# Ledger of designs, part 15: VHH binders against Decaprenyl-diphosphate synthase subunit 2 (dlp1)

Target 1, 294 residues: Decaprenyl-diphosphate synthase subunit 2 (dlp1), of Schizosaccharomyces pombe (o13851)
Amino acid sequence: MSFPFASLLKRPSAISSLLSLKKPGSWSSILLKAVGVLSRDSRWHSDLLKMLTEEMDSLNGQINTWTDNNPLLDEITKPYRKSSTRFFHPLLVLLMSRASVNGDPPSQQLFQRYKQLARVTELIHAANIIHINIGEEQSNEQIKLATLVGDYLLGKASVDLAHLENNAITEIMASVIANLVEGHFGSRQNGSVGLSNERTILLQSAFMPAKACLCASILNNSSQYINDACFNYGKFLGLSLQLAHKPVSPDAQVLQKNNDILKTYVENAKSSLSVFPDIEAKQALMEIANSVSK
Below, E stands for the ipSAE of ESMFold2; O stands for the ipSAE of OpenDDE; V2 stands for 0.75 times the mean of E and O plus 0.25 times the DockQ between their complexes.

## First folded at step 8 (VHH; framework vhh_7b18_3)

Design g2 (from c23 with D30S E98W; at its last look DockQ between E and O 0.01; V2 from the best seeds 0.00; counts 0 for: pae E 16.6 > 2, placed apart)
Fold by OpenDDE, look of step 8:
Structure g2 (fold): chain B 294 residues (1-294), chain A 120 residues (1-120)
Amino acid sequence: as target 1 above (294 residues)
Amino acid sequence: QVQLVETGGGLVQPGGSLRLSCAASGFTFSYYAMGWARQVPGKGLEWVSYIYFGGDTEYQDSVKGRFTISRDNAKSTVYLQMNSLKPEDTAVYYCARWPYKSGTEYMDVWGQGTQVTVSS
């Protein structure tokens, strides 16, 4: 099944209609809003959208290849295919790449690097979703297959990372893989460390977007000041998203507290964007942050 | 495998000094800010000091003027010189790695920790 989002990227005029059909506050809605902002008439945005579309098509094609005539693979990939977070990270990477650019317009080679980075993030994300959705109730065969598929995706990500020819980025993004795994195991261990929950959240949800955004900035040879802003945006966005996706507490006090924390995270994410010029990419990032709500 | 190994902790009298060392392995040391956090039993983890990949340093207010952080990239080691130690400095000290960025209170990797006890 082709992700409807890919088709929307090809038809920006249809974005408004699709927005009306999506549940407010859903990831799909967030993504559509972001795409809407990007659909503004600029050569740069057009190029970025094209890259995103190509990545979506490529990944969808791969998934389809796996699921064709293989029910087990269909089941294993279903958590990713049905995920509302599909292609969110690539979008962030592309937006951040645009927002953090300094100086001359990016070369074609640099655009390819953006694309590669975007792909890497999605592959890692896909792999992670597949791996973490393995339960004890699943058959040994399913477990094995899920492990293999996830590993395959990580392998592909590694190849793409190598093609970036940037050791810093390679190491940073590789560390994301480790972070996600650590986060997964950490959630199961009531660690004696006082910030075990916060740490777990960072590992599971915040470091990936943070490091992805950072890498986008690094590709642009941005200053550390900009790099920090990019990282912080991703970090706080990741924290916000995690909190927003948590079940609503029936306790009013807890709910209020969570809302306050969420507000803080969102504001911090937005504040991080202050270093960027007022361009469409920044606006898109701002909108993404603003759209995060319970 | 990414690993941080702390050494140098121990028992010291108030006003005394300790020097902590952290040996890092499994990653490109120079790509990361490195630093120290500490935790008192029953309390939350708090950052103490970190040093950027560029050499700039940050300190928690409570340790400013007393602690000095440094790094040796050739040895993949970060140090914390702790002078004028106070009983309040008693904690498990963790070596920590920060992502390739300037100044963050959040670390993604830390060691096993080393106990520092300041007592008369």
Scores: ipSAE 0.019, ipTM 0.323, lowest interface PAE 6.5, mean pLDDT 81
Fold by ESMFold2, look of step 8:
Structure g2 (fold): chain B 294 residues (1-294), chain A 120 residues (1-120)
Amino acid sequence: as target 1 above (294 residues)
Amino acid sequence: QVQLVETGGGLVQPGGSLRLSCAASGFTFSYYAMGWARQVPGKGLEWVSYIYFGGDTEYQDSVKGRFTISRDNAKSTVYLQMNSLKPEDTAVYYCARWPYKSGTEYMDVWGQGTQVTVSS
């Protein structure tokens, strides 16, 4: 049964449809389709996904060893394993690094640094998902285990950041951790001391993609003008994705307002790309932004 | 050898019900997410429903409330209960497996499909 797709591969439209059969709402699948279509002769995305998969499996194996195969690990890691945003930030980093390159194809050494940055983003994301899903219904043993697993993942991210040997990137990506924590606490306060709804969304949904895109351009030694554009693209993409995943309001005025705001975020993301030359990677980023509003 | 075999398709009137079954063999069934996709005439392949290894489910909006996915790990079988069927549900329905070890979002093993026709 090594040929389950043989009949589907004979139909070009079926091949495209097969590639789009990923779990709905997964923006990693949208990014993968975009980079796959525009980068058919490049193995960067396949190499990245294989590396991340193998690394997460290896880390899971190490944690099982240290905890004597504690059966609670499955429950602790479930929120991340079921997340529709797995690998979203790594693929965004890869695509943005290609879009912001200055004049020459990246060296193999620079490509390895992109992969390290991509890994950092996924480790922080995984740790955050595990930590924010700690609930009062869990036993003390489960809470302790979830805390330690998330801390381990952040430790691995810190090592990878150190190996990038770039203080600015280290500070920016470390600040993502702080943003996520601040957003979590702000959303849980009784309202006497709390964050605005807009600030909370920014902290929880937008800064991670914004700062990941920014760091990709910093690795390319881009100008501040390009860096700002990359940040703004990631920010508005993150805001648009959060709004697009909200339940549809039955109130027609609220629905129209949210649709107008979504269109504004998408147009702002696209506008940020005006600084890039008209190349394959820019077109892919443009198509991704357009996909949010459809 | 890894294999998925769909059964239960057929001809049914609008408003009727069908239950599709997908028997799996050659792998540890309980460790995989399973799902259904369909090839609708005049459209490409589209997903229908998923059930995760832990039992959580997801549905395409057009089938929510009408279709129910379930699994029986002891029989290595996934089911799709389809109620209140409409002519738009006419399609070839495929069972598919999501690889848990690769971390990919692609379905890697497919059945041969079973035809569902909703017509008076």
Scores: ipSAE 0.000, ipTM 0.152, lowest interface PAE 16.6, mean pLDDT 76
ESMFold2 (binder alone), look of step 8: mean pLDDT 83; pTM 0.835

Design g3 (from c18 with E98L Y108T; at its last look DockQ between E and O 0.01; V2 from the best seeds 0.00; counts 0 for: pae O 11.4 > 2, grease 24.6 > 24.2, placed apart)
Fold by OpenDDE, look of step 8:
Structure g3 (fold): chain B 294 residues (1-294), chain A 124 residues (1-124)
Amino acid sequence: as target 1 above (294 residues)
Amino acid sequence: QVQLVETGGGLVQPGGSLRLSCAASGFTFSYYAMGWARQVPGKGLEWVSYIYFGGDTEYQDSVKGRFTISRDNAKSTVYLQMNSLKPEDTAVYYCARLPYRSWSTEGTHYMDVWGQGTQVTVSS
């Protein structure tokens, strides 16, 4: 489902109308609500919404440029364009940035850094989606193009990281790129079910949101305690999402086990948020976590 | 270059104590969980303890109550205080960086950077 996020962000007043059209509790509905949170409550949220909109427009523009000129690029980018996780990471970054802020409202410079971080996360995500959807059934040309496009996006992300002028964040987010690649290779190895699966899931699905949330907190010069909470929220959220999107097992026992694990992950994500004040951004993050278990 | 260097190992009698240190360099220490693992020759690597960003700690059951992990971010150093040492604690102890925490109830952790290890021998 193509999230009409771009149109919604341009008309915050229309968010309520769109929400009414979506199934309550659906992933799309929850994300829309979260976007709504960024559109209200304070000057802070208004600025964050604008940032998200700009990022969406920028990336969409880039993709359109590619797809308009080359049908193969349209096919290669389709998995990303149709992804339910499109712009999810930027949203998390922005919400976490708000939730983890200490003291005075952030400066304009800091807002720009939030935006930059959000962009970086989406670029990495887009690159990853494009890379992991490369299959043996694809032509050599398609494989080559997918590789190049993904690499380009990673390159762009790297430049954006450099512009943050934060070596810690650069190191952390750069490591995400490596983690995703490692995770991809791990999934191909018929290794022992237990450790191999845990590692691969963490690398593929949990590490990215975890480190993204951590970096949001770092930008705020938060305490280590807060940093850890942010990391844990992202981690357990990522684990939850991965498990929730897993095909349903026909085995009732396996299904029950997975449900129990999912509940645990969701609860851990929510518990991680306990360190934050009771503001709308926190509530949005809470709702996102809750929506995964439904 | 990312590097971990362990020190503090040695020979100790049963019931004795050792304090291991691990000096980290080449990365932002405060943004990583750190841990200790140990390996007995001919056996697999087993995790011993880890400490997260905020100071939360976990221990293998076999060392709970005896070992204490701590960190000094200013010095980029992680420590392992080992008390009431037993012959079963004899192993090469490795310091490691933990980029993430496993959800496993078994306490499995992924470590991506390792030191050279330090020998701990508990013998009468």
Scores: ipSAE 0.000, ipTM 0.252, lowest interface PAE 11.4, mean pLDDT 80
Fold by ESMFold2, look of step 8:
Structure g3 (fold): chain B 294 residues (1-294), chain A 124 residues (1-124)
Amino acid sequence: as target 1 above (294 residues)
Amino acid sequence: QVQLVETGGGLVQPGGSLRLSCAASGFTFSYYAMGWARQVPGKGLEWVSYIYFGGDTEYQDSVKGRFTISRDNAKSTVYLQMNSLKPEDTAVYYCARLPYRSWSTEGTHYMDVWGQGTQVTVSS
């Protein structure tokens, strides 16, 4: 049976609150807590958020110009523009970059490289949201436009990676793009039993935060021991966020099992931070992990 | 495999009511957001309502206050209660599943599995 035509759906106002086994706040709430802790030392978060907002608005304006303000463009970009997870990975990059050194602010040159990496993570994230919202029910024009917009964002990310001039980071961040694509194919296969398998969860939910945190550490020229800790923090944070995203089960045994697993993931993320000195950025990362289970 | 089957359509007079049901199988129903869409004669497909895995609901403006979406996770069934029906509600109504998504890509998105549809006709 062929599928009917469809239109782009607007973001539901309550989706961001559904990330709780205990019904804690949205990603916006987690970001606000992290931003509040970090801002006690500097305004790095505000500068980063301002830069990213201006960059994404500029890109949107340029695409509108090229497409003569095609009305489909607003619908194509809306899932990203209304996403509650905007700028989450950039803030992880900034926090992890700060936490994986011994508490001193980075040089201006190193800080510019943190911002470049943060921009790459957000461009990949935006492209992924736009691409993953392409469906069989859309017209050919909608599909083509969404594909081109997402490709444009990935092209910009690729240029930024090249300018960062770090082969390891380029390979790792390019692999995030591949992970997201592989995960998307895996989530659409026939015969699934309601949840993506363990690999699909890693590909779609854990590797991006893990690899973003790892690359932040690599920019600091951290030891392999520190790099592994940064990767593990991002991995367990992503796994905990995915588990908290699941609906509350009416089965008491399933609910208790999920609560126990969630606590384990959160504790593993927090334990990964034990290698860092006690500074504001570490405390912000701790608060982010704690907020998932609250 | 994954299957959605709608029932409950039919002919009803203006101002009447119908309740559509959608039986789901082949997946863990409680983990997915579900929705209804309709193919209105002379128009394309339009969404009607969704119910998210946390129980929150959303409605198109034209049906808000008249239609109620609900779900019974124990029976793997989603319902659409349609009250105060109008001739413009005449359509083929489709049950649909929204894809399971990463925490990072949460938001409105396309429907990935569709039923065969059930006809609703509102006329005298």
Scores: ipSAE 0.259, ipTM 0.666, lowest interface PAE 2.8, mean pLDDT 78
ESMFold2 (binder alone), look of step 8: mean pLDDT 82; pTM 0.830

Design g4 (at its last look DockQ between E and O 0.34; V2 from the best seeds 0.00; counts 0 for: pae E 9.2 > 2)
Fold by ESMFold2, look of step 8:
Structure g4 (fold): chain B 294 residues (1-294), chain A 120 residues (1-120)
Amino acid sequence: as target 1 above (294 residues)
Amino acid sequence: QVQLVETGGGLVQPGGSLRLSCAASGFTFDYYAMGWARQVPGKGLEWVSYIYFGGDTEYQDSVKGRFTISRDNAKSTVYLQMNSLKPEDTAVYYCARYPYTSPGEYMDVWGQGTQVTVSS
């Protein structure tokens, strides 16, 4: 079974595949609004997506130098470069960092740490996409290079985490890597109490946005109550994204159940935001959640 | 504060049924996976069942097909419908909450327990 379809049927990150199936114009509009909110605050870079693109291009250039411009590098990185989910998690981090601030504006040093946390989430995401797209149809050289490139990106994420100088954030974001790996090995690896369907969704789709949002709140030195709300927003957003892109069932009862659960997850994500003041960052997070069911 | 209160225990004949209820307060119920465990006389504590956020359920093999866990988010309540009860089901039944960050791993909040006795 050397068919390219067999490689495509291997499950990529559920967030990546779910976002790829959304209507491009609707998601692009929401991203533009969210970037607009962040750009009006002079403490953030006005061209977030441009900045992250340049940073990832710079890292790709470094890899090119080390591999002596290996022609396979473009093919190995293509799944990430063509992904519609690029910069999704950085956007969540920056919006949540803005929304969970309770008092006076944070220092410039704190804003640089938000940016670095956002970079960590994108490096982990890129590494995951590159690793999960390794398939049997690739040459031994392609497999080795894809493994090394993904490992390099995780190494860069580790350096960025160390520079944040926060042990809790380091442990939480490192655990995202472990969650993605555990989800790759499937339900039988979840332990004695696991429910394979929901456990797998949590590992592959929900914990990354949940823990990214949580870490943004921790970086703000927020209360446990605020931390819980940030985690739950990301968790229910991830759960709703996976469910929204699930193949449509021909069984009317299953379809109705899935639609009802989707509505509940979206409403739970939105309800988690009630702890925040009514500011533009909260509104952007609300619109992201609403877009999942559209 | 955070509290779980079990009701519905009692004495029942073998083959009978009971419905346990667990009223939750002091936390956002909808966000948590919930479960039941039991303390069997002469044995330790054993897991019985849990129910995830979206309603998916799991059961220990010895109760599959006889017990049904369910939740009512509007009432912040978890139920355990126990049918075809056997003497070996005699135990103190505890309602418990899983941490929202680690569902299905550890139960972090426990109720006081309710006695279920299955005897002729």
Scores: ipSAE 0.006, ipTM 0.454, lowest interface PAE 9.2, mean pLDDT 77
Fold by OpenDDE, look of step 8:
Structure g4 (fold): chain B 294 residues (1-294), chain A 120 residues (1-120)
Amino acid sequence: as target 1 above (294 residues)
Amino acid sequence: QVQLVETGGGLVQPGGSLRLSCAASGFTFDYYAMGWARQVPGKGLEWVSYIYFGGDTEYQDSVKGRFTISRDNAKSTVYLQMNSLKPEDTAVYYCARYPYTSPGEYMDVWGQGTQVTVSS
């Protein structure tokens, strides 16, 4: 099943109709709203959407190649294919790339780098989803295949990353892979020797978007001040998303506390955007943050 | 300008205590994990302790139970209470900002350092 998001990128007018079909506050709704903001009639937005579309098509094509005649691969990739977080990171990368531009419009070469970074983030994300969804109930064959597929995606990401010819970005994004793995192991360790809760959340959910946003800014040769803002936006956004995805506690006090924390994260994310000019990309990022609010 | 300024170092006898302070300026302090690293002459920089923006803490094994890191966001200050000091704790201690918040990861900002000497 083709992710409806790809078709929407090609037809901005259909975004409103699709939004009406999605549960308010759902992750899909968040993404659609963001796409809607990008659909504004500007050359830059058109280019961003095109990049997203191309990336989606490429990844979908790859997945289809795997699944067409292999039921096991279909099952292994299903958690990713059905994930509402598909292509979210690429969207962030592109939006942040636009928001953090200072001065002249990006060259075509730089656009290609944005796209490449976006792809890297999605490949890492896909690999992670495939790896973390391996459970004890899985057959040895499934475990093996899932491991291999995930590793393949990481390998591909690494190649793309290398082509960016930026050692800083390479190091940062490579660390994301390590963070995700560490986060995964930390969650399995019994309470006494395990990672702190905050660390675990950062490793599992926040560092990926944070570092992705940072790398987008680095591609633009932004100042440290801007880099920090980009990182913090991604970090707090990731934290917000993690918290928002958690089941609602039946305890009213716990619920209130979580809501307060969520509000703080969202506000911090939004505040991080204050360094950017008031452009559509900033507004899109703002909307994404706002949409996470319960 | 982003700046970190360490204070509180000095000479202390084994078993003694010191409290280091780090005053931060030029950035939103409560957004960042802060920590302490130390460097022994001729050796590499090693992390000592982290405090996350949310308040969780981590310690190097060698200092667990002896050192306590804390922060005051209102004052944009991070502290390191060092108890039961040992000669092996002798080093230059650096306050640092840790945006990636993992032991062994990068410090993007650090101070000039403060000398801690533990000697009889």
Scores: ipSAE 0.603, ipTM 0.838, lowest interface PAE 0.8, mean pLDDT 85
ESMFold2 (binder alone), look of step 8: mean pLDDT 84; pTM 0.853

## First folded at step 10 (VHH; framework vhh_7b18_3)

Design h1 (from g4 with T101L; at its last look DockQ between E and O 0.19; V2 from the best seeds 0.00; counts 0 for: pae E 18.8 > 2, SAP .682 > .668, placed apart)
Fold by OpenDDE, look of step 10:
Structure h1 (fold): chain B 294 residues (1-294), chain A 120 residues (1-120)
Amino acid sequence: as target 1 above (294 residues)
Amino acid sequence: QVQLVETGGGLVQPGGSLRLSCAASGFTFDYYAMGWARQVPGKGLEWVSYIYFGGDTEYQDSVKGRFTISRDNAKSTVYLQMNSLKPEDTAVYYCARYPYLSPGEYMDVWGQGTQVTVSS
C-alpha cells in the first residue's frame, strides 16, 4: 500500500503554516508552555529562548557583515524565521534531558552540554531549512548565498558538536545531516532513486527529532531501554508532525486512513514516555505529542 | 535484554530455497525496522534486506526478485524467504535491528547469525 506522501513535500511553504496557529492550544502555545516547564527550575535552561535567539542573531550579524548587508539574506532565511519548528528541537532536547535523568542531579557541566546539544540541533535545522528551500527559480547569487549560509551553519554546528567530546553523539548528529540531505533527494525523485516512501519520511521528518532526543538521553548515560524510548518518542513525534501538516485529502477514505495513522503515531510517541517518571518534563512532552493530533 | 535469534539456515543446492526466521525480544518490535545482513568469509558485512515498521521493504540489488522479507508483529518475528539460491549467497546471515537507517545501514542490534551454504 503506497503511502501517497510524495506530493506534499513540493511546497516549502507547508512548514510555515504550522506557526500560524494563533489559537489557544495552538502549537506555539504548547511550546511556550513547555518552555515554561523548563523555566520553573532556574537550573533547567530557563534562558533557552534567550540563548538561542542571541546565538541566531549573532550568526545573522556575522553573515550580514560578510555579505555587506545583502538583502538576499533576508530572503533565504525567511523560511527558517517563519518556521513553526524554530527552536522546537532544542526544546525537545532540553525536555528529554530532564525526563531521562536517572540518579543524581546533573552537574553544571552537564547542563552546559544540554544547551550545547540544543544549539547544535537548531543550527542543523536552520541550515536544512535554508538548503531545502533553494529552488531553480532563484538567482545564481541567491543560490550561492543560501548554500554558503547553510554550510556555515552546519560548520558551526559541527564545531559545537565536537566540543561535546562525545563520539557517539557526534556520529548520531552527523548522521542527521546526511539523513536530511538524503531525504531531500528522495522527495524530488518521487522514489526513482529507489527509496521507499516510508524511508523518505523518516529521513526528512523523523530522524532529526528522534536522534536529538536520543542524544539527550546519551548525555545522561541512560540505559539502552531509556535511549530507545527517547529515540522512539522523537521518531513518532516527527512522523506525527509530518503527517499532520499534510494537505487534507478530498478523499474521505484517505483522510480517515491518515487520521488513523496519525493517532497511531501519537499513541506510540506517548507510549514511549511510559519509561519516565511522572514529572513536569514528561508531562510537557506528552502535551506536545497530544497537540499534534488536535 | 534485547535479543535476536536466527533460525532456518542450512545447506541447499543451487536453485533451492530457504526460509530464515528471527525471533526478537526485549524491545517493542513493531517500532523498529528489521532486516538481514550477511557476511561472506573474508569479506565485510553487507545488508541484504530490511522491512520498515510500516511494512515497506528494501532489497540489495543482488537479491531482488529472489528474496522476500516479511514480519509478524504479533510474534515479534522477521522472515527472509530465499528462493533461487546461488553459490554467491553462501554466507552467515544475521538478523538485525535498523533504527537509524543511517548511511551504511547502521545496525544497533544483531543476532549470532545462521549459516547458509549453497553448494552442489
Scores: ipSAE 0.602, ipTM 0.835, lowest interface PAE 0.9, mean pLDDT 87
Fold by ESMFold2, look of step 10:
Structure h1 (fold): chain B 294 residues (1-294), chain A 120 residues (1-120)
Amino acid sequence: as target 1 above (294 residues)
Amino acid sequence: QVQLVETGGGLVQPGGSLRLSCAASGFTFDYYAMGWARQVPGKGLEWVSYIYFGGDTEYQDSVKGRFTISRDNAKSTVYLQMNSLKPEDTAVYYCARYPYLSPGEYMDVWGQGTQVTVSS
């Protein structure tokens, strides 16, 4: 299931205010403005801006290259190409890598590793969207091509994971792929045990952002205390976004209970950030969480 | 070597209680969700309960309100408190670990199991 960020971006929210956008038109512009705000008092911002632009343009260009001369490729990639949530996980990776840095600016080599991780998260996201949109109404040729294109994207993600040369990150990000697949097919979670609604939400909505944020801090060689905070931020952010996407209940007591739970998830996400110094990356992550509950 | 060792099984009367313990070693316990599954005679394995690394819990419907899973990270131990036991709870209970920082697709390390028998 895709994250429902389009509704959040249209709200008069802290994300919109932070990005100085009145009406979203491009995720690349949003990401560039977020990096600019993060770097308002830092000489690091030009490298971040270049990195975000290169990774976003590269991912966008590769998808467009695949669709340019084949109408069938265009149809199978359309759910991803038209998604308003493209590049959200790369944003989290880059913000969290900055928030969890343990001193001086990262070397160029570490900076390239942040870019590779960001690319991995978006490749997995794109593959998942393409795969989960395979349906019975499609021709056998469409099904085969959609399967192969998604597998190709996962193959590219695997190459990027190998180049990070970190076994823990490889295992964690590979487990995201497994989580998404298990959540999609239901009955495979924990062997013969059937899926609960809560477990399905974790598998499809919470663990991707949680593990992306965790891996960003692992690249910085952060303490376990910091790693736990990064994971918890992403987990509670994912839980809050899924709950905020639910249809509004006509029952006032159910509506109030859901709103209370949503506020709790958002506050838990924000509370996880208390381990970081008060810098613009932390404030950007805080405003992202705030935007869910407004 | 990663190892899970269950203790606390035995024979108990209907309505009685047992506390299962699972001592974990060979890995950083705090990073892993843990759980219990059981092999009921004549059936396959079924999930019973698990506890996320952050402490949140889930239970199979048939044991909700009677069983409580908990963990003690300082002792690298997970517990299953089983109250109001019924003959249908008779099974071999397995402690299991989920993949690193994830509920994962499956439980990836298993203990040897401990027998719980509920009969009068």
Scores: ipSAE 0.000, ipTM 0.136, lowest interface PAE 18.8, mean pLDDT 73
ESMFold2 (binder alone), look of step 10: mean pLDDT 85; pTM 0.860

